# Ledger of designs, part 186: VH-VL binders against q0aze0

Target 1, 268 residues: q0aze0
Amino acid sequence: MKIILVNNRFKENTEKKAQEIAGQLSALNVEVIIDNGLDEPYAGTVDFIMVLGGDGTMLRAARRYGQRAIPVLGVNMGTVGFLSNIEINELAEYLPLILREEYSLEARMMLEVAVFQQQSLLTRVFCLNELLLRSNSPRMLSFALEISGQKLEPYRGDGLIVSTTTGSTAYSLSAGGPIADPQLDAFIVTPVASHIINKRPLVVSPEREISLHLLEEREAIIGIDGQIKMDFGAENRVLIKRAPHPLLMVNLKAKPFFTSIDRSLQRQ

## First folded at step 7 (VH-VL)

Design F7 (framework fv_inotuzumab)
Fold by ESMFold2-Fast, scan of step 7:
Structure F7 (fold): chain C 268 residues (1-268), chain A 121 residues (1-121), chain B 112 residues (1-112)
Amino acid sequence: as target 1 above (268 residues)
Amino acid sequence: EVQLVQSGAEVKKPGASVKVSCKASGYTFTSYAIHWVRQAPGQGLEWIGGINTYTGDTTYRRKFQGRVTMTADTSTSTVYMELSSLRSEDTAVYYCARTEWLEYGDFVDYWGQGTLVTVSS
Amino acid sequence: DVQVTQSPSSLSASVGDRVTITCRSSQSLLHSSGKTYLSWYLHKPGKAPQLLIYDVSWRFSGVPDRFSGSGSGTDFTLTISSLQPEDFATYYCLQATHFPLTFGQGTKVEIK
């Protein structure tokens, strides 16, 4: 068995803990690859991915490995979040189940984001939560949104979020989007500080293709999962569609989504 | 306009903890990360760490690991930095500063006014 | 950690002088994105630092044309073409390509 341990080298004692866990796994004849985020993703075949950290570390793992259809387990290292399944102090208890492949998988849709310049593909990335288009200056954006070739009336404001259902509790929620059951596959399209009062969040089929471009030259950026930043100008276009593969999240322990989000909204 | 407003000066005894706040306004809070930088008397600027306000993920310089904690409250657009087990060499002006996401190291564009933390017996 | 060395540590100048400050890193600051994350800041006692130059050579909004940045790889320069009274300050470079983020030790520009 070959496992990738994904961690953040600079987050508290996470690097030391990763080395410790790698030693434990090696003693059980598991081959371990450590990915601390600084190098290129591991290119070889693996059987399992273990993410040591919070939601941000999981988002990075999803972008790097989510399209490979490999089980991914989130192991919480102290941050409160939605994407981890077990706590670090529970790992020893659950490790036999992992090695025997005695767990269920939850599929989470991902976005495929393609950025173009004058019809030439500049980059293609995958993400678990969302794409954000936003102004990078005090000036509001004027931009066009198309959904499966249907042209909407122009948007004017600070930007737009195109989110998965997993991302519904992240940036989209802060911008006024709905909370969505992560078991559903859908795009959630949420305006950011729209100056057009009748622009509402949209919930659309994940089979739709969404495209965005600026109607005026402005300083803007495209953000991916809050972690990747790309400059975006009037000669750019972005195309968003469902990624070919969902992220396969490991369930070893029941984690009640609705009671968790309800508590989060009622209490700081 | 973009503004970062920090809490007032603090005087602490060795071994105590201090918690400094940085309240953001004039922009979308979760679209930018916040870094903390300090300057001890007669010394240069020193990066302490940063927080991704969108994910809550933190990155700390190794010398501060175990003593520093950064948190973000989206409802109040406020970032906090708590430094524990204070020593006399922690006497410094502490600044918060804005940058785009922690994934790529970036420049810091807007700074808070600074908070003087004095550690004395 | 990537080391960042500024030179000189201090200099004396008169209003109207051309001032050059150098920043040298122990490793290349070219990121895989094609960008070089090297920025310059002006700092005065009792004030917050101010961004002057980012991405090696781009002036931040409101920064006067007399400030310019250049360089690549490991060697970077901040130039003030004609020093003004408000420019007597300490200048810092920051590398943000490699974690941890590392400031140079500073260059104090003093009146002659």
Scores: ipSAE 0.017, ipTM 0.584, lowest interface PAE 7.8, mean pLDDT 87

Design F8 (framework fv_inotuzumab)
Fold by ESMFold2-Fast, scan of step 7:
Structure F8 (fold): chain C 268 residues (1-268), chain A 121 residues (1-121), chain B 112 residues (1-112)
Amino acid sequence: as target 1 above (268 residues)
Amino acid sequence: EVQLVQSGAEVKKPGASVKVSCKASGYTFTSYAIHWVRQAPGQGLEWIGGINTYTGDTTYRRKFQGRVTMTADTSTSTVYMELSSLRSEDTAVYYCARTEWLTSGDFVDYWGQGTLVTVSS
Amino acid sequence: DVQVTQSPSSLSASVGDRVTITCRSSQSLLHSSGKTYLSWYLHKPGKAPQLLIYDVSNRFSGVPDRFSGSGSGTDFTLTISSLQPEDFATYYCLQATHFPLTFGQGTKVEIK
């Protein structure tokens, strides 16, 4: 078996723990590739991805490897999150199940984001949570939203979020979007800072194409999962689709989504 | 250039109403909201409320609710603030100022020159 | 209403001095959009207020680089690195994250 071990080497004790785990796996004749975020994604074939860290590390792993249709396990290193399945102190108990492939998989949709400069593709990225279009200047954005060729009335405001159902509890929630069952596939389109215009979030089919462009020359940015930032101007266009493959998340331990989010929101 | 030009000083008796105008130029009028802010003698700045120039929607600080009315005339790019049932405590310089949003504006960037309203018996 | 408190209420300074003014809010000013709507204004008697800093740390067009803003959450600071004669004025912070918008009480910077 060949496993990619994804970690963040700059966090306290995570590098040492990653090396310990790599040593244990090597002793069991498992080939280990360590991805600490500094180099390009591993280009070879692998059987499994183990993510050591919080939700941020999982988002990076999903962006790099999510389209390969291989199992991804989130192992929490301390901070409670929505994307990890087991705790680091539980890994030894579950390792035999991982090696025997005795686990279930949960498919989570991803976004494919293509940014164009005029008519040329500038970049194409994948993400698990959301794309954010945001003003990077004092001026309100005026922008056009199209859903599967249907042109909506122009939007005016600070920006827009296009989210997966997995992303419904991330930035979209903070902007007033609904909480969605992550087992559903849908885009959630949530306006940012649109209180006076009374624009409501939209929930649309994952088969739709979403297009955004600025109607006036403004300074704006596109954010991907809070980790990638790129400039966006009136000469740019972004096209958002359902990614070809979902992220295949490993379930070794039941994680009750609805009770977890309910406690998180109430914190009582 | 962006300019907000306000109407001239007013002197009113207690119980009267005053209507102050704010004429905008140098930008697309309906793309920005207008807030009203006042400063009484010896006091700090106090936000009164604002208007979305595109929709006509208004928001007012609770203290002024029922006494203040804000309107926008898109044909003249002018916002009006009318304050009724005037009291001596309403004596202040009244400013209009431009912003992106009505209730969660980023900041107020361009200001009118101010209108002194004096309420005396 | 979200309370905004400035300190000091007044200070005396000389040309060339570094001046620091603080603004504290009773609630976090981080908006659901991810922005923090805290801005700073200069006001002189007989003139309209002028925007200096917006979104905590961004200088408005034409504002000299001696003015800078910093902070997060509930604590914010305006710094003037080397006070000039035209800087003797009253300074106000404004929070626009929560309705209603609220100004600090003002900090008067007067000649020593």
Scores: ipSAE 0.000, ipTM 0.380, lowest interface PAE 16.4, mean pLDDT 85

Design F9 (framework fv_inotuzumab)
Fold by ESMFold2-Fast, scan of step 7:
Structure F9 (fold): chain C 268 residues (1-268), chain A 121 residues (1-121), chain B 112 residues (1-112)
Amino acid sequence: as target 1 above (268 residues)
Amino acid sequence: EVQLVQSGAEVKKPGASVKVSCKASGYTFTSYAIHWVRQAPGQGLEWIGGINTYTGDTTYRRKFQGRVTMTADTSTSTVYMELSSLRSEDTAVYYCARTEWLSYGSFVDYWGQGTLVTVSS
Amino acid sequence: DVQVTQSPSSLSASVGDRVTITCRSSQSLLHSSGKTYLSWYLHKPGKAPQLLIYDVSNRFSGVPDRFSGSGSGTDFTLTISSLQPEDFATYYCLQATHFPLTFGQGTKVEIK
């Protein structure tokens, strides 16, 4: 069995624990590849991915490995997140089930984001939560939104979010988007500080293609899961569609989504 | 109008902890990271670390690792920096500053007014 | 850590003078994105620092056109074409290409 152990090297406690777990797994004849975020993603075949950290570490793991149809387990190292399934102090209890492949999988849709300059593809990336288009100056953006070739009335404001249902509790929520059951597949399109009355978040089929481009020359950026930043100008266009494969999240114990979000909203 | 408003001056004894707040307004809080920078008397600017306001991920300069904790409260658009085991050399003006990259940033654009933290016995 | 060194540490100048401040990094600041993350700040005692120039040569909103930035690789320059009374301050460069972020030690521009 070969396992990728994903952690954040810049967090002292997480790095030490990752090395401890890698040693424990090696003692059980499990091959361990450590991904601390500094190197290119491991290109070989693996059986399982274990993510040690918070939601940010899981988002990075999903971007790097989510399209490979490999089970991914989120192990929380401290504060409770939405993308972890078990706590670090529970890992020893669940490790035998992991090694025997005695768990269920939850499929989470991902976005495929393609950025063009005119007709040339500049980059193609995947993400679990969302794409953010936002202004990189005090000036508002004017931009066009097309859904499966249907041109909507122009948007004016600070930006737009195109989110998965998993991302509904992330940036989209802060911008006024709906809370979505992550078991549903849908795009959620949420305006950021729109100055147009009656611009509402849209919930659309994940089979649709969404495109965005600026209508006026502005300094803007595209953000991916809050981790990747790309400059975006009037010569650019972005195309968003459902990624070919969902992220396969390991479920060792039921995590009650609705009670977790309800508790979180009381504090936020 | 983008504003970062920090909490008031603090006087602490060596070994104590201090928690400085930075309240953001005039922009979407979770679209920008917040960094903390200090300036000790007679010295230059020193980067302490930053927080991704969207994921909660933090990155600290090694010399502060284990003593500094940064947190974000999205409901109040406020970032906190807590520095523990205070020493006299921690006497400085502490600034929060916004950056456009959520991981560690490429520059800082808007700054808080600063918070003077004095550590003396 | 990537070391960032400014020169001079201080200079004296008169209103109307052309002022040049340099910033040298111990390694290239060219990021894999093709951008160079070098920015310049103005800081006065008792006030918050202010962004002047980002990504080597881009002037921040509201910054007067007398301020300009240039450079590549490891050598960068901030130029003030005609010094004004409000420009007497300490100037800092910041590199953000490599972790950890590092500031130069500062250049104090004093009245002659």
Scores: ipSAE 0.006, ipTM 0.577, lowest interface PAE 9.4, mean pLDDT 87

Design G1 (framework fv_oberotatug)
Fold by ESMFold2-Fast, scan of step 7:
Structure G1 (fold): chain C 268 residues (1-268), chain A 126 residues (1-126), chain B 107 residues (1-107)
Amino acid sequence: as target 1 above (268 residues)
Amino acid sequence: EVQLVESGGGLVKPGGSLRLSCAASGFTFGDYAMSWVRQAPGKGLEWVGFIRSKAYGGTTDYAAPVQGRFTISRDDSKNTLYLQMNSLKTEDTAVYYCTRDLYYDSSGYSPYFDYWGQGTLVTVSS
Amino acid sequence: DVQMTQSPSSLSASVGDRVTITCRASQGISSWLSWYQQRPGKAPNLLIYAASTLQSGVPSRFSGSGSGTDFTLTISTLQPEDFATYYCQQSYDTPLTFGQGTKVEIK
């Protein structure tokens, strides 16, 4: 068995813990690859991915490995989050179940984001939460949104979020989007500080294709999962689709989504 | 562990048809893209085409010399890959290998081949 | 199409020799290059992927280097089982393409 341990090198205690866990797994005849985010993703075959950290580390793991149809387990290292399944102090008791493949999988949709410069593909990225288009200056954007060939009236405002249902509790929520059951597949399209007062969030089929481009030259950025940023100008176009693979999340322990989000919203 | 076994090769006349099969075992077949690679007698390797897993859309792509004549398909319930060859030409004479594919990127379009079958010979001649 | 050219097309070597094979792409392919070994009458097997990463189970005498357009496969101390034909393959663009092969023969 070969496992990738994904950790965050920029969190001091996480690297030491990753090395400790890698030693424990090696003692059980498990081959371990450590991915701390500094190198390119591991290109070889792997049987399981263990993510040590909070939601941010899981988002990175999903972008790097989510399209490979490999089971991914989130192990929380302290900060409360929605994407982990067990706590680090529970790992020892669940490890035998992991090694015997005695767990269920939950599929979470991902976005495929393709950014073009004129007619040339600049980059293709996958993400678990959202794509954000936003102004990088005090001036509002003017931009076009097209959904499966249907051209909507122009948007004016600070930006737009195209989110998965998993991302409904992330930036989309902060911008006024709905809370969605992560078991559903849908795009959630949420305006950011729209100056067109009646622009509402949209919930659309995951089979639809979404495109965005600027109508005026402005300083704008595309953000992916709050971790990757790239410049976006009037010569650019972005195309968003459902990714070919969902992220396969490991369930070892029941984690009630609705009661968790309800408690978070009532207290913060 | 991982095994790929091709079958269905043989002698066929120009313009004829032939279907190759590749039986896979020792891994979760449905999670992998699969390719066909051929090698004419005494020549080098030539990629024929691939089929992505259902999670990558189950789509196919082909090298220009076989486009429109060959079709790659899969039956995940039987762990079997197929190559349907129509309108065969003498230049299609080759040993045909099936392969298991891994990717360099998240697009599903950058495969390399970590396991190969033993090959099956297709001879197109009178 | 990305054309892959190997050099030399063949070489003669003795057990214990250091063997170097080069592969040139007609355009930049990053590090999206793999090396395969094919013994006479056998199927190819993967030696190296991502230009320099050794496949599990492959002896450490094999190494790969390069990026962009120029790549090298090195066998540091040739063994009897290494007499075979070696192929590079690019995965940067479709159609996927192989070099023409380099045959390593007994001197």
Scores: ipSAE 0.000, ipTM 0.397, lowest interface PAE 15.6, mean pLDDT 86

Design G10 (framework fv_oberotatug)
Fold by ESMFold2-Fast, scan of step 7:
Structure G10 (fold): chain C 268 residues (1-268), chain A 126 residues (1-126), chain B 107 residues (1-107)
Amino acid sequence: as target 1 above (268 residues)
Amino acid sequence: EVQLVESGGGLVKPGGSLRLSCAASGFTFGDYAMSWVRQAPGKGLEWVGFIRSKAYGGTTDYAAPVQGRFTISRDDSKNTLYLQMNSLKTEDTAVYYCTRDRLYYGSGTFRGMDVWGQGTLVTVSS
Amino acid sequence: DVQMTQSPSSLSASVGDRVTITCRASQGISSWLSWYQQRPGKAPNLLIYAASTLQSGVPSRFSGSGSGTDFTLTISTLQPEDFATYYCQQSYDTPLTFGQGTKVEIK
């Protein structure tokens, strides 16, 4: 059995815990590869991915490994979050179940984002939460949105979010989008500070293709999961599709989404 | 300096053929959609057709009056656009303009023709 | 095909006047409309694209508005160089189609 252990090197307690866990796994005859985010993703075959940290670390793991159809377990280290299943102090209890593959999997949709420079493919990335198109200056954007060949009335405002259902509780929520059951597959299209008052969030089929481009020369960026940022100009366009593979999240214990989000919203 | 220069116009008899050329300079020709637009003497503008960049397959679309008679092609190595006109009719008499455009949606939605040549006159008469 | 109806076919105006030209599409074209200016004996030049976005180098006295089927071009304070023929054009779908033109003549 080979396991990738994903951690955040820049958090003081995670490096030490990663080393301790790697030692425990090695003692059980498990080969461990540590990914602390500094190097390229591990290119070899692995059987399981264990993410040690908060939601940000899980988002990075999903972008790096989510398309490989490998079980991914989120292990929380005390940071409040929605993408972990067990706490670090529970790992020893659940480790035998992990090694015997006695767990269930929950599929979470991902986005495939293809960015074009004029008519040539510039880059392709995958993400778990969302793509954000936003202005990088005080001036609002004018941009076009096409959904599966249907050309919509142009948008004017600070930007647009195209989110997965998992991303419904992230930036889309802050911009006025709905809370969605992450077990559903759908795109959520949420305007950011739209100048057109009646531009509402859209919930559309995950089979749809969404494209965006600027109608005029403006300073804009696209953001991926709040972690990747790239310049976006009038010569660029982006195409968004459902990714070929969902992220396979490991369920070792019940973590009810609705009561968790309800409690979180009451505390704010 | 960004410019387009048409050539090849002239007098031709009905049923004849003529090939127009458009030389592009000052920009990356291969990245743009290119169109032909014509204007009969004293009349308005009429779109003839366009050709997509290689990234979109280099495919063409035409206005109904010229469909099957005119062919648009491009040579990106020479930065040149062509219009091959066959089976010419008197109603094809016009100034022909070469134009540059940007394709916003691959299905055929465009920005607007931001660079125009000076035009070349084609006269079809006996 | 999308038919473009432009009005008026001509108008007379004086320097300093506010001029409005209208364009109507036979079906919804969202905001995919461009405006062109053609001076006598010259090639057309692009003034406005996406219904309301000024082309670089075009004076701010030109503005465009509208969406769907009804569009307007406004020249807020007509200048001597603005006496020309103006064309709208839908860029929503092929075949691309132009309005019949509006000739702005000196009074």
Scores: ipSAE 0.000, ipTM 0.436, lowest interface PAE 15.1, mean pLDDT 87

Design G11 (framework fv_oberotatug)
Fold by ESMFold2-Fast, scan of step 7:
Structure G11 (fold): chain C 268 residues (1-268), chain A 126 residues (1-126), chain B 107 residues (1-107)
Amino acid sequence: as target 1 above (268 residues)
Amino acid sequence: EVQLVESGGGLVKPGGSLRLSCAASGFTFGDYAMSWVRQAPGKGLEWVGFIRSKAYGGTTDYAAPVQGRFTISRDDSKNTLYLQMNSLKTEDTAVYYCTRDRLYYGSGTFYGMDVWGQGTLVTVSS
Amino acid sequence: DVQMTQSPSSLSASVGDRVTITCRASQGIDSWLSWYQQRPGKAPNLLIYAASTLQSGVPSRFSGSGSGTDFTLTISTLQPEDFATYYCQQSYDTPLTFGQGTKVEIK
């Protein structure tokens, strides 16, 4: 059995725990590869991915490995979040189930984001939560939204979020988007501080293609999962569609989504 | 200080042309749709036309009496709105006001004209 | 085109009076109606938009109501500066159209 341990190289406590767990797994004749973000993603065959950290570390793991159809387990390191399944102090209890492959998988859709300069592809990236188009100055953006070839009336405001259902509880929620069942596949399109009253979030089929471009030259950025940031100008276009493969999340422990989000919202 | 100042009015013979200007200050001009509204002496308000912001395609719409004769344009770099009036008729005699609009929906609905200039008089007579 | 008709065309009132002006659209315009005040020799100013929302800086004695085709502007306690002509205007569809105006004159 070969397992990738993904950790955050900028958090010392997570690095030490990864080394400790790698030693424990090696003692059980499990081959371990540590991915702390410094190198290219491991390209060889692998049976399981264990993510040690909070939601941010899971988002990075999803971008690096989510398209490979490998089971991914989120192990929380003391941070409250939505993407972990078990706590680090529970790992020893669940490890025999992992090694016997006695768990269920939950498929989570991902976005494929392609950024163009005119007709030339600049970059392609995958993400689990959302793409954010945002003004990088006090000025409002003016931009065009197209859904599967249908050109909507232009948007005006601070920006727009295109989210997965998994991302419905992330930035989209803060911008007024709906809470979505993560078992549902859909895009959620949420305006950020729209100038026009009653511009509503849209929930659209995951088979739709979404295109965005600026109608005026402004200082704008594209943000991906809150972790990747790119300058975006009037000569750029972004195309968003469903990624070819979902992220396969490991479920070892019943984690009721609706009671968890309800509790979280009452605390806020 | 948010302000609109019209200029370019005057006396012109029927069939003549005039170009009105409206200088905007104190706000981000390019963010707003802009209208021209006129008022004949002793009469009510009449909408002439508007020009949308670039966010709504920068398109123009006109009232029927001026369609094909008047052209509205804007220069966002100079914060200036223009009204080119051709083939002027005596019934075009009016005070012309420059106004700022906020569009609700790209095809024509809006919140109202919240800033008005003081107006410029155009007189069309022989 | 959406035609706007105001009633009355003129009225005489005294300071302290309650004044009511009505505006009727030739078709349904939801709440996309604005009210303007024009004092003699001055440019118009916006009083109310979206049928009932008071513009910033406008005194609370002004109020708007109505939806669809029938709209009302009310001045609860007329002041000396309120003697002016009032216009309704639909913002539902182009061409944008104004009512003919209602002149509020001193008795």
Scores: ipSAE 0.000, ipTM 0.377, lowest interface PAE 21.8, mean pLDDT 85

Design G12 (framework fv_oberotatug)
Fold by ESMFold2-Fast, scan of step 7:
Structure G12 (fold): chain C 268 residues (1-268), chain A 126 residues (1-126), chain B 107 residues (1-107)
Amino acid sequence: as target 1 above (268 residues)
Amino acid sequence: EVQLVESGGGLVKPGGSLRLSCAASGFTFGDYAMSWVRQAPGKGLEWVGFIRSKAYGGTTDYAAPVQGRFTISRDDSKNTLYLQMNSLKTEDTAVYYCTRDRLYYGSGTFYGMDVWGQGTLVTVSS
Amino acid sequence: DVQMTQSPSSLSASVGDRVTITCRASQGISSWLSWYQQRPGKAPNLLIYAASTLQSGVPSRFSGSGSGTDFTLTISTLQPEDFATYYCQQSWDTPLTFGQGTKVEIK
């Protein structure tokens, strides 16, 4: 068995813990590959991915490996989050179940984002939470939203979020989007500070294709999962589709999504 | 079981070239990053450079004194690591060791070098 | 570049002695430090990696400690085969860099 350990090099406790876990797994005849974020993703075949850290580390792992249909386990290292399943101090207890493949999988939809310059593809990336289009200057944007060939009336405001259901509790929530059950597949389209009355968040089929482009010359950016930033101008177009494969999240321990989100919202 | 065997060292004039080889056996060579480390007579250890496994892109990195003059390459089908040395200087005189990186952490960082060859002497002299 | 400084450059000891060698990094390197032993005329061998983890097959009399910038290698009960030169090496950043070495000599 071959496992990728995904961690964050710049968090010293996480690096030492990854080294310790790699040693323990090697002693059990498990091959270990460590991904600390500096290199391109490991290109070989892998049986399991273990993510050590918070939600940010899981988002990176999902972007790098989520399309390979390999089980991904989130192991929390101190920060409260929504994407981990077990705590680091529980790993030793659950490790035999992992090695015997005694767990269930939860499928989480992902986005495929393709950015074009006119007709030429510039880049294609995957993400677990969302794409954010926003102004990079004090001037608001004027932009076109098209859903499966249907052209909506122009948007005016600071931007737009196209989110997965998993991303409903991230930036989309902050912009006024609904909380969605992450086991459902849907796009959530949430305006950011719209100046047009009645521009509401939309919940649309994940089979839809969403297209965005600017109607005026403006400075804007595209953000992916809060981790990747790209310039976006009037010559650019972005196409958003459901990714070919969902992220397969390992479930070793019941994690009550609804009670967890309810508690978080009540504390505010 | 696990072995690294170096060859290709010898006497060369300043400005000349040499190619060192390192034959690996007893492990899956293609899965490991590999390094070259040198040691001048009576001096300490100095890292020359490394090459990542093909699964990590097969990229190379070098110490500043050899950048642009030395090239590291690998042939996984032959389980062999190479060091091509061009524009040799007298200060390149050293025993050159082939090493296997134990566990590594992507770009430029790894646990340590757990298998070493016997070394091959390169002497740059007129 | 990350500079590694060892102390002392050499020491004299007898079989049975406790030996301590220190290594200091010019910047924080977390636990990304390895220790090597080199006997005269031989290739180096790995003793410790990740600052404190003993390499398989290495005797338990060897131990490593430290993090950040200050590191220590300890040999609890020196044996005849331990008279050698010892090197620390950082793997936090490229280029990888070694300390200058500490020679452990017989009294």
Scores: ipSAE 0.000, ipTM 0.410, lowest interface PAE 18.3, mean pLDDT 85

